# Ledger of designs, part 3: VH-VL binders against Diadenylate cyclase (dacZ)

Target 1, 269 residues: Diadenylate cyclase (dacZ), of Haloferax volcanii (d4gzm5)
Amino acid sequence: MAALSELLGDLVADVDGLFLFTPSSSHYEQFAETDVPTVVIAPENTVEAETFVELPLQFQNVKDRIRFGVEGAMEQSIVEAGDTIACNVGTFGGDPDSLVRVRVEENMRSGIYDLFANSRADPGVIRDVFEVAIELGKKGQKGEPVGALFIVGDAGKVMNKSRPLSYNPFEKSHVYVGDPIVNVMLKEFSRLDGAFVISDSGKIVSAYRYLEPSAEGVDIPKGLGARHMAGGAITRDTNATAIVLSESDGLVRAFKGGKMILEIDPEAY

## First folded at step 1 (VH-VL)

Design B01 (framework fv_benmelstobart)
Fold by ESMFold2-Fast, scan of step 1:
Structure B01 (fold): chain C 269 residues (1-269), chain A 119 residues (1-119), chain B 107 residues (1-107)
Amino acid sequence: as target 1 above (269 residues)
Amino acid sequence: QITLKESGPTLVKPTQTLTLTCTVSGFSLSTSGVHWIRQPPGKALEWLGVIYWDDDKDYNAAFMSRLTITKDNSKNQVVLTMNNMDPVDTATYYCARYYDSSGWYFDLWGQGTLVTVSS
Amino acid sequence: DIQMTQSPSSLSASVGDRVTITCKASQDISNYVAWYQQKPGKAPKLLIYDASNLETGVPDRFSGSGYGTDFTFTISSLQPEDIATYFCQQYDNLPYTFGQGTKLEIK
């Protein structure tokens, strides 16, 4: 309705941008009637918004969702440091029910958008690997907690900077992450040591790869184990992205360029 | 259909710089790396270096101080430059590819070009 | 650097013979070995990769085996067209290194 649209407009009149996360058609129409630049952040542009940022992973943490949207909008020059935006978000992990006012800062270019959008591997491949890691973190494998190390993209260089721990079950295969049966295989083989190596397009190149853990030039939090150090090191030395599931704390962490970019709790999913 | 072909001077004088070009067809240099390997007459193959799809490079330490590999994706060409040539550098020079989604063995080779270093 | 030691340096055999060539790495290289065939005046041709996998289009009389440091290449029944020099290569670590080659001749 027009009267309701006028009321919503008043609520966001003093901001430089409006960020809508997964809006319904009716919700989008209400805000689209305001004179404030509107950005839709969602997995698909179902509302056919003029300004759209693809959300490759359904972040369950509100802060990660906002960080992703802000960084994406900055990258597309929709907003800049010093701007104030209003974010339409869910407070308790449900439908969008509130507006959060955020001041855009340069330090919000933290790499979270870059990790999905500008990595060597296809964004869908990175998403699919995150989903496997999250599901492993939630359920474990055969009733046991497991750790896993996934190296995504730049596979030729990654293989060259690693060595096998065991026979590669994927050696003659042409299978891709995202296929349900392949995802089952990745979960099954996660019980064994070593890294999975996945190509730019999602092809499973290898399992059971040994990567040398090294802390030199790697921005890694204190107390993390060899898988995290190895993931940091390989991303320092290649254009790959590392996604690590910790057996100890159950968290999933992502590395790019030798830095930890993202940390998520699978239990929230 | 997929080919690699080496070209450049066949005779080089001692202390001069060698420049060889590898022209590829049937695949893209933006998604595949190219290696340079040489073979002195009657001797074993010797790996020189590689240029990866993203323009990163690795060199054999024995040659690194005088060896440079570059590429031009738009021309489908990879260039090897080696400084301060010596008669012991006389060899057939090959370019060969690896596929970035599989293998670190050389599935396709150019025909090779013999470079003789002599005064 | 990883050294690949190949033996024998040369071999003469008759058509129909079983021919075996060996390659020894100076350190553990798992199964990261390839075998190439090189005919006079030609570029090398890939025959075997990952120690035991036959490249597409290569006759099944060629085979490879081994793991760790000791590798074997076999021609089960030698044919006249198999006259060539054969090389092993490791790709476990840079720089990639090759064996010295085995020159195979028909008696």
Scores: ipSAE 0.007, ipTM 0.429, lowest interface PAE 9.8, mean pLDDT 84

Design B02 (framework fv_benmelstobart)
Fold by ESMFold2-Fast, scan of step 1:
Structure B02 (fold): chain C 269 residues (1-269), chain A 119 residues (1-119), chain B 107 residues (1-107)
Amino acid sequence: as target 1 above (269 residues)
Amino acid sequence: QITLKESGPTLVKPTQTLTLTCTVSGFSLSTYGVHWIRQPPGKALEWLGVIWSGGSTDYNAAFMSRLTITKDNSKNQVVLTMNNMDPVDTATYYCARDRGYSWGYFDYWGQGTLVTVSS
Amino acid sequence: DIQMTQSPSSLSASVGDRVTITCKASQSVSSNVAWYQQKPGKAPKLLIYGASTRATGVPDRFSGSGYGTDFTFTISSLQPEDIATYFCQQYNSWPYTFGQGTKLEIK
């Protein structure tokens, strides 16, 4: 028993909720015995927790994991603004090895949970497109960095608000994101201009679509180029989600409702 | 045939407002964005701003406080208005079509109109 | 703002020569660079976009390459009608910016 055990006990005793990120069965059993409301945030509920929030993407940034868990718990009315929570997260290795104390604030409803859980497209489709963008960002194509714009969901309206730059190689195809062969095709076609348009169910509807860039009514950082502006604008005007890989800085950004919701570094994956 | 043509006054006095019209043919303003670019005599090209197919505008921050771009799709016209003209604003003014996806390169240009600002 | 710097500012060459112009961006612009040809008294004409893609109808002797901050434009065999000022342009970030121009004249 070390002095740290007393500090941890005091912290857990004086919080409104305990958030466990990808806990082992032993970690879960240790914390489940407290009378503090406990939330498990993980890809699967393997520990059979009573209160569970599904984590659709393995965020490597601890801040993004906490943002997701907090917003999800607020959405499910597990915690509210003004509450204090303790988050048990893994910073090094597989097991949760750190605790962080967080005060829940209303501005923590940033849209990250909504992006995955309440988008027009299925959550798995959003995740699969992120995985493609992350892989492209990490590895590039044929030794060169590439950029890409993926518009996911509400495909009929997106097609009507865009125009072709070239013949659509997917016009007669019935292929879906998440298939490894399709990921290879998306990498090949990312070398050319245009947006990919993906349906609510993950069907690749088109490549090589021109989308109008616009800054009006979009909330994105200054200095981002027209691919990001086009993604912002289309999500302002439709129920689609835009996922953008920047060729210049290598970061992946997601937009919904004209706002930048998420920014991730593929190198961390 | 795709054409753009600038029209408006060729002489403007300091402090006055410049109004230039770009008349397009061979394409629809509801489908393509139109940019304004200027070139002082013997100098580099300078991007001023754009009006997109949907009517949204973006401006170079250096000009934003005195620059307005509007359009009328039914008349095939894009209008640039620039307030408080100064002799340094003497330049050939071009309107140009946004070619497409790749971020504001210009496939068709008007012939340009030289605007001289002097007393 | 991203500054685009061309080298050289002027150049003299003979018909049949290989001519190379360089453009340097003050920060990365990916492949988002276009090249224009401007003859005296006329509007610029698009030659290259996406750093290396030739515009429709542009002769094969014109080519471009580069990525990030360093870009080159080449005329493989200079013809008399190629005498003009050439400009690079970045379209990666607003405001879009142009190089100062390279004046090409016949020797």
Scores: ipSAE 0.006, ipTM 0.431, lowest interface PAE 13.1, mean pLDDT 84

Design B03 (framework fv_benmelstobart)
Fold by ESMFold2-Fast, scan of step 1:
Structure B03 (fold): chain C 269 residues (1-269), chain A 119 residues (1-119), chain B 107 residues (1-107)
Amino acid sequence: as target 1 above (269 residues)
Amino acid sequence: QITLKESGPTLVKPTQTLTLTCTVSGGSISSYYVHWIRQPPGKALEWLGVIYYSGSTDYNAAFMSRLTITKDNSKNQVVLTMNNMDPVDTATYYCAREYRYGSGWFDPWGQGTLVTVSS
Amino acid sequence: DIQMTQSPSSLSASVGDRVTITCKASQSISSYVAWYQQKPGKAPKLLIYAASSLQSGVPDRFSGSGYGTDFTFTISSLQPEDIATYFCQQSYSTPYTFGQGTKLEIK
């Protein structure tokens, strides 16, 4: 088996980094003896890799997986613009079956890694809210398109910069995103105006909040509606992340620090 | 900069009613959830209940039959009333702010007040 | 009610040692656990929330990890001022419940 490990090492000898997407234990061990910095990108670090980037969503295409992994490695200073990496990815289930060489560019910082890995809220909470927004975008609610505004993290500050539009059905509740029943409630209540406020830990703090941040200093594309402007503004004034579903165009957008960092078509997801 | 301070009697006789006041400074209780937690000497912490910014309350089922939490926003005070005190209720009583709304984490805490129940 | 069980109930360690305390929930609570430090005669102080998030102003030698039912609290290099009782707490549902505490003594 030493000959096989040597052969695998030769395949990646020309690169500055090796990215393994969802490797099995046996596959990972074959690369453990290589001298090339190795990064494992997977939903769970089951192989106990020294350098690991969490994959919070099951991306439908290889390009998005590679983009996430590259951005994560750049954030951790594992690779930098100008480096060449080998990405070992799978087209179908099972061990990675393809090897893709990628030259790292500064424009590969898409914000998606920052959204999921570096948000103030727990990354699992970001993922759970994002999944609710995607599902609402794909299916609507009761056969009709809906909009939604989810403000995630820094909930105390968000609550102080907002006011109730209506009675909060979650005031006495200790319910969390990720619970299937709670997700149904979020979808049902999305038909009404206002923002959902979700804590760093995923607890639903409130529905029906009117956000009152200043409009100065937000960098939001023209033509987006009130939910997008409110989400952008509140994230400039707090450490929260805003996830917005547009009723008009059906796209899901994310905001952090007063800037739009993500725009996704749920139908393509 | 928010600070909480408990006040009230330090000695209560069995069967009497305990009333403790939590005075909040540096922030308005109309904007926070305030909890009461107690700790018998040398034992674990016990959550008693919460009053939400709206004035609504939730109580630990073990105490709900004899526990009432109220507040006065104009005085910035939260009041705990517990009926039918028993020696086993001897504990340090704390009021605490919920760190982030709906989080269930407590920060800051008041200094605590020791209440002894003895004949 | 969700029961939180801590181990060990007490431990003694030397300055510079790595100290580990564990907490087990009677049911899955995702990441909704916090860790508190309580020094004799003082109110508890929040150190870790959401299983692994370090509270502002808390030294980075303190860390937390875990998900579901099993949670770990670690002090990477014990200092004399860390002598205290440590408590875990679940915030998944009311009533909020605390572990029985771990009393940490220094040699």
Scores: ipSAE 0.007, ipTM 0.413, lowest interface PAE 11.9, mean pLDDT 82

Design B04 (framework fv_benmelstobart)
Fold by ESMFold2-Fast, scan of step 1:
Structure B04 (fold): chain C 269 residues (1-269), chain A 119 residues (1-119), chain B 107 residues (1-107)
Amino acid sequence: as target 1 above (269 residues)
Amino acid sequence: QITLKESGPTLVKPTQTLTLTCTVSGFSLSTSGVHWIRQPPGKALEWLGVIYWNDDKDYNAAFMSRLTITKDNSKNQVVLTMNNMDPVDTATYYCARKRYGSYYAMDYWGQGTLVTVSS
Amino acid sequence: DIQMTQSPSSLSASVGDRVTITCKASQSVSSYVAWYQQKPGKAPKLLIYDASNRATGVPDRFSGSGYGTDFTFTISSLQPEDIATYFCQQYYSTPYTFGQGTKLEIK
């Protein structure tokens, strides 16, 4: 063990930090014996690391996983621009078969960590809405692709900046995203147009809300439809986060502050 | 080119209502928000409120009870109304456009209009 | 309300100097910070938005950085026309608050 620890130490001797993504106990123990500061990025701190960054969504894209870890560590003042880190990460998150060297730069504050950790809603609420969008994108509804627009957080202001398209089935309900029963309801009601409005705490405030599409002040790729423009616009004008499932291409995109922060492919999940 | 210009009275008596108009050109109020900001002589800038492209509004809570912002897209005008003026409200008042591609940054400003509140 | 505190309140520098102004938010404002230049008798001019993005037409000598609570504005080589008061502003949460300003003068 000691000999292996010395070899691992040599491989990372010139870095300012070591980032371990979803490490096994054995991997963590081996790297912990080096003298390099170690950060664990995972959904749960099962290895009991002293420095831990919670990963609210298990990103299947390695680039997004590294982006999240780096931005989170910068936000928590664990690393700063100019530092060099080594990331031990696997292609599918649970396989630590790669070591990626990264130079930390200020432009790496892309908003991906901010989207989950510093949004108006709790990280768990953001994660639960992503899970619903991913499931809808992967399976569709009744054998057909569906689109959906979820506006999360700052619900009072969002309701004020929208209008009803139809009767709100949630008007007198006290149901929360993350409950399996509620996920079934969201899938069923996604068949109709309009946005779902979800509170900071995850309460489903409304379905069938009309949001005016607008491209001004919204950073989106060309060719995206009205749901994406509406999601961008509402996040431009409120502290809400928008999560959009495209019926056309099946991708899930997230907006905050009028900017597209994250794009994921449900088929990878 | 993009321009904003404030207009209205330069002198207001205590307890009176101030009405300022911001006339814009080079962009549409149906797609852009407009902020109101003030600056007392020799002091820092103070944000008053904003009217968005869709006619929604946000106000600084300190002024909300006496402040109203409205607009008329067809006239290219945004109007600020502030009730119960006090000498401490003496300031240069600015209107500014919400920046394209930014959440609430202000990319173009009017020249400002000095409003003096005195008996 | 989020308080934005600038340091220093005033500074004197020579042409060609590197000038740095800092701004501290009383709570995290993510990257939603802008920097404005105001010359005597004139309206403020946007220089930097979203903490680090240079506004259109703004010279490369102006730059910004920071995230969360600590923000920095830098002029890499001071020019005579840069003499002005500089303000930071957060637009993360209403009311959108400004720093008290930093008055820059030539030594």
Scores: ipSAE 0.000, ipTM 0.400, lowest interface PAE 15.6, mean pLDDT 83

Design E01 (framework fv_enfortumab)
Fold by ESMFold2-Fast, scan of step 1:
Structure E01 (fold): chain C 269 residues (1-269), chain A 123 residues (1-123), chain B 107 residues (1-107)
Amino acid sequence: as target 1 above (269 residues)
Amino acid sequence: EVQLVESGGGLVQPGGSLRLSCAASGFTFSSYSMNWVRQAPGKGLEWVSYISSSGSTIYYADSVKGRFTISRDNAKNSLSLQMNSLRDEDTAVYYCARDLGYSSGWYGEFDYWGQGTTVTVSS
Amino acid sequence: DIQMTQSPSSVSASVGDRVTITCRASQGISSYLAWYQQKPGKAPKFLIYAASSLQSGVPSRFSGSGSGTDFTLTISSLQPEDFATYYCQQANSFPYTFGGGTKVEIK
């Protein structure tokens, strides 16, 4: 262990930080012996790392994982633009088998980490809604492209800034996103108009909501339609996060604070 | 009482320019996105342009893109449409319309319209 | 661009009649559809938003229905002031597009 950590320390002596993605206990112990600040990025802190970034949405693309981890570390003031980091990631399945050097740049602040860590809703709830949106984007509904609008968190305020378009099938239900059966219901009901409203804890509060945000405009990228504008407006006026699946281009976009924070291609997942 | 009053229409030769204005009153103009919609003689409605409440998001119909410029002055409660390189096919009544979208989240809902101003492009 | 097709282009009706106008989108627009009424020489008047929601001050004889690609405007008991041209408009995406209009004429 010590001898190997000395060798690893020599290899990374000129970096400002070490980023370990889903490390085993043995890998973590080896790297923790170095003098370089170490960050663990994983779904759970099973190795009991002192500096930990929760990975609520599992990225299969190495670049996506690195960008998420870097943004999280920047938000926690562990690294800053101009720093050089070493990322220990898996390239061919199994345990992390590669060490990638990355220079931290300001354009790595994509808002992905902010969306999970600084949102009112639990990160796991946001992840579960993204998984539903991504699966809808990849498969459609009955082979047809569909659109969907999910408003996550700050549900009381969202409900007050909206009205029903149709009967709410969740009115007397105490069901939560992340349950496979509930996720199937969300996919089935996504073909109908209106927004889904989901609480901070993931309770499905309503389907088929017509949003009525306060009467000031939003700035969104050119070419986006009514669902995206509604998502921008409601997130400006509440602490909710909006996750929007475009029927036209199949992309999933997320809004927070009236801004488009990120854009995900479901085909990459 | 919500009112939108267009002005600036008239007769102009092909290739000429006109600037249309829309004066808003009876509501908080800075809180609403605005649209221009036109109607050629004996024809249906055609959407021309959109501007957000802040003025930073703008869209145009392909038929006018590159020739028309929408703008707004929230301090003066006014909306403008600068029309350059005018063509015979731009002959129409031009309406300004308030977009309800910010109160409903359903953008593209024109709840109040002006009376219209006539633009005639003819040699 | 999303194309909006209205049918019929004109309809002849008498006071008290039920009038139905249809609007079809070339692709799915969910319920992002508005209806307008235009009388000769006047600006359009907003009737319905979100396909089925009646604008404040519009008489209850007007109603809208539909979602996706097929939409209907219904006037349950036509009044003299209802003789006008009606337009649907999609708000799903830019550019916004209008239907060609349906003229409701005196029979």
Scores: ipSAE 0.006, ipTM 0.451, lowest interface PAE 12.6, mean pLDDT 82

Design E02 (framework fv_enfortumab)
Fold by ESMFold2-Fast, scan of step 1:
Structure E02 (fold): chain C 269 residues (1-269), chain A 123 residues (1-123), chain B 107 residues (1-107)
Amino acid sequence: as target 1 above (269 residues)
Amino acid sequence: EVQLVESGGGLVQPGGSLRLSCAASGFTFSSYSMNWVRQAPGKGLEWVSYISSSGSYIYYADSVKGRFTISRDNAKNSLSLQMNSLRDEDTAVYYCARGYDFWSGYSDAFDIWGQGTTVTVSS
Amino acid sequence: DIQMTQSPSSVSASVGDRVTITCRASQGISSWLAWYQQKPGKAPKFLIYAASSLQSGVPSRFSGSGSGTDFTLTISSLQPEDFATYYCQQYNSYPLTFGGGTKVEIK
């Protein structure tokens, strides 16, 4: 504790805010009486911090974790552009073992917080779909890489802007993403063409929907295939969020409003 | 038992303000979009406002935009409508209604309605 | 905005009669249309969604049809409890809009 206090002394004195990512109770207590505004960013507020930002997905990339926390704190008016913050974050296992000094700028509003907190669908639904896509990206199906397209939220309009490629196995069901057996079904059906359509509440509305790919008005990196173009286009035209697993490169990407907001590597998970 | 119960209606002068509340019970409130629909005396139904399940997406009828504010508190299972700058044309029974999200996930039809609360704007 | 026009504005029919109510959208709404029943002094009751899907608990004498701009609600054999005003509602796009209503009067 003495060595840690010595290393943090000057940095804490120079900053406008201290961000603690997934701190243990003992770690949090070491900072409870600092004069600097302290923000806890975690899946649950188990340490009972006064200022808390919910972390909906446990990002394995430190940059994405910091990006989310900064944007969330800006949206909640905890910090503003021009402030300098110290981010205490885990590099080797999720425990806070590193410090990153960040100057807050307006261009740090990247949409990552908005993707989860201000999307049509519930943040938990977005998280659950990401977890399915990540698992598919890591393991594939029967040793083969697969691609998948998940369209989340605004399901009525998404259905209206698409057509069936095959019989919908969810036609007369009311099952939800996040249920382990439903997740197995989504992984099985991802081998086939088309998009999954998921409602605001996480209900699986359909599989096997054809969405017309379009690059017009979509902010998409070069070389991405039809699934990414379709995901970008549908989010341009509706209030849905698209989560795309690339069969070619194995990465998971999320689109909102016709823009790519997030790119994650399942291998890091 | 799935229920929506409105409250907060009353008599108010033109230019005044009123806050309507809707208490939900018997279902997972945070999983459904919510709406306000009104009906003037002897007239038909008019959609007023929408709020998504998370509260992130909000829409208003042009007639109330800038004057009314819809909000929700998922921890308390409650929906609210803050009405400012009230006009005589806002006189109506106000219903809260649940967005229908069964089977197809369509959130824009209304399967459950409250009993309504009456708002009268007069001098 | 999408305007919803209902016809007729009122209809008088005897118990056992077949009653047809029409709803027209000012632009295409696919099948994103719901029907409601409202009895005097009561909140509306949800009858039909997606133009033709009957809500659970609604009597089978009610049916809906149509797509695009032209829609129909049919009551195959009118009962005394069917005295009410019926409304169509499009949910293809915001703002959501209702028809003007059709009052069904039992002779």
Scores: ipSAE 0.006, ipTM 0.423, lowest interface PAE 13.7, mean pLDDT 84

Design E03 (framework fv_enfortumab)
Fold by ESMFold2-Fast, scan of step 1:
Structure E03 (fold): chain C 269 residues (1-269), chain A 123 residues (1-123), chain B 107 residues (1-107)
Amino acid sequence: as target 1 above (269 residues)
Amino acid sequence: EVQLVESGGGLVQPGGSLRLSCAASGFTFSDYSMNWVRQAPGKGLEWVSYISSSGSTIYYADSVKGRFTISRDNAKNSLSLQMNSLRDEDTAVYYCAREGYDYWGSYRPFDYWGQGTTVTVSS
Amino acid sequence: DIQMTQSPSSVSASVGDRVTITCRASQSISSYLAWYQQKPGKAPKFLIYAASSLQSGVPSRFSGSGSGTDFTLTISSLQPEDFATYYCQQSYSTPYTFGGGTKVEIK
């Protein structure tokens, strides 16, 4: 694969950085021979890159991967607005097979990196809740589409800004999201209305919460129901992150600070 | 650290009105639900009213419903109880009490109480 | 409404005694039961939440147990400062209701 680094010599000669998404060891070694600063964006730094940005969720949408990598690199002061980067991403097959040129702009600080890296809850907790929501969106429950509302982090404040719709099955339990049996329980209990409240560390604090935010509303797309409005509003009043699965369109959306940060199509996963 | 201080109690004639206040300090008042609890002389505790952290949800004991109004001002860290059409049986010490969840999400009913303010309804 | 029945209404005890107070709900309240201590002329003090969890700063001689409808407060070795009236309370649903109280008196 030495021919690849030769091919890229002129293509990346005028860029300020190279962004490699989930490269193999051999792929990374080819790019390590270039003089251009190289950033690896992946779940784990298996290639032992000097400059690394951890990817907490394996975004299937190429634009979301690039947005995450750019925002993360800006946050770590690796690149700045005005820089031009080349992103090596996989669009066809497993290995990165495409090169996308991007001019970095300040408006690319969209919050997607902050949603995982600077939220109250740990990035792994945010990721685990997304994985539950995505699986629910793909498979439904017992052959039917379902909706779900997960409020993650700042649990004490969230509980104080809500009331029970039914008795909490998790009141006496000390179980955590990411455990396969707990994920089964979350899917079963998603069939009823109300929010799940999950702590900073991933502990399932409650099911069946009716959120009572002080906010009148948030800016959300038309056609979204009460779950999206309540979830968005509670993130304005607290430091929590809201992850919402829409029963009507099947999409998973994330809110932080009263704003919609991310929209994922479970069908892509 | 956490303090709740009641005021506004006194002697009033049957059919009269009083407004009780509770001043909160030492915590983020807007994060907690608040309650009024009363105790008649020589008797036990009786719950009177509840107000949620935002003020959107309110509950009353049947004995006071229609006569008492609970309210809060989160900007001023204050809780109020407007008492109208007072009856002899409303004679009691009135306490404000904080209700909510701790940092870990554990429910803690009435974890802090005020010192109480005395209401006497007598002709 | 959920009725809370507390027994005994009073108990005479000596320093060092084990004291047990019982509280019964007219329907299941899960673990939404709290215990309070009240000394004459003072506001109630929060002791126990979630039926068995001790509030920070409360001596370990106090313990709570039970779930559903039957609950118990135990003082393992009574101290002079423990002579007071004790109340149980449910917060499972409104109206919130208290037990009638148990007065722990010097024998």
Scores: ipSAE 0.041, ipTM 0.602, lowest interface PAE 6.7, mean pLDDT 86

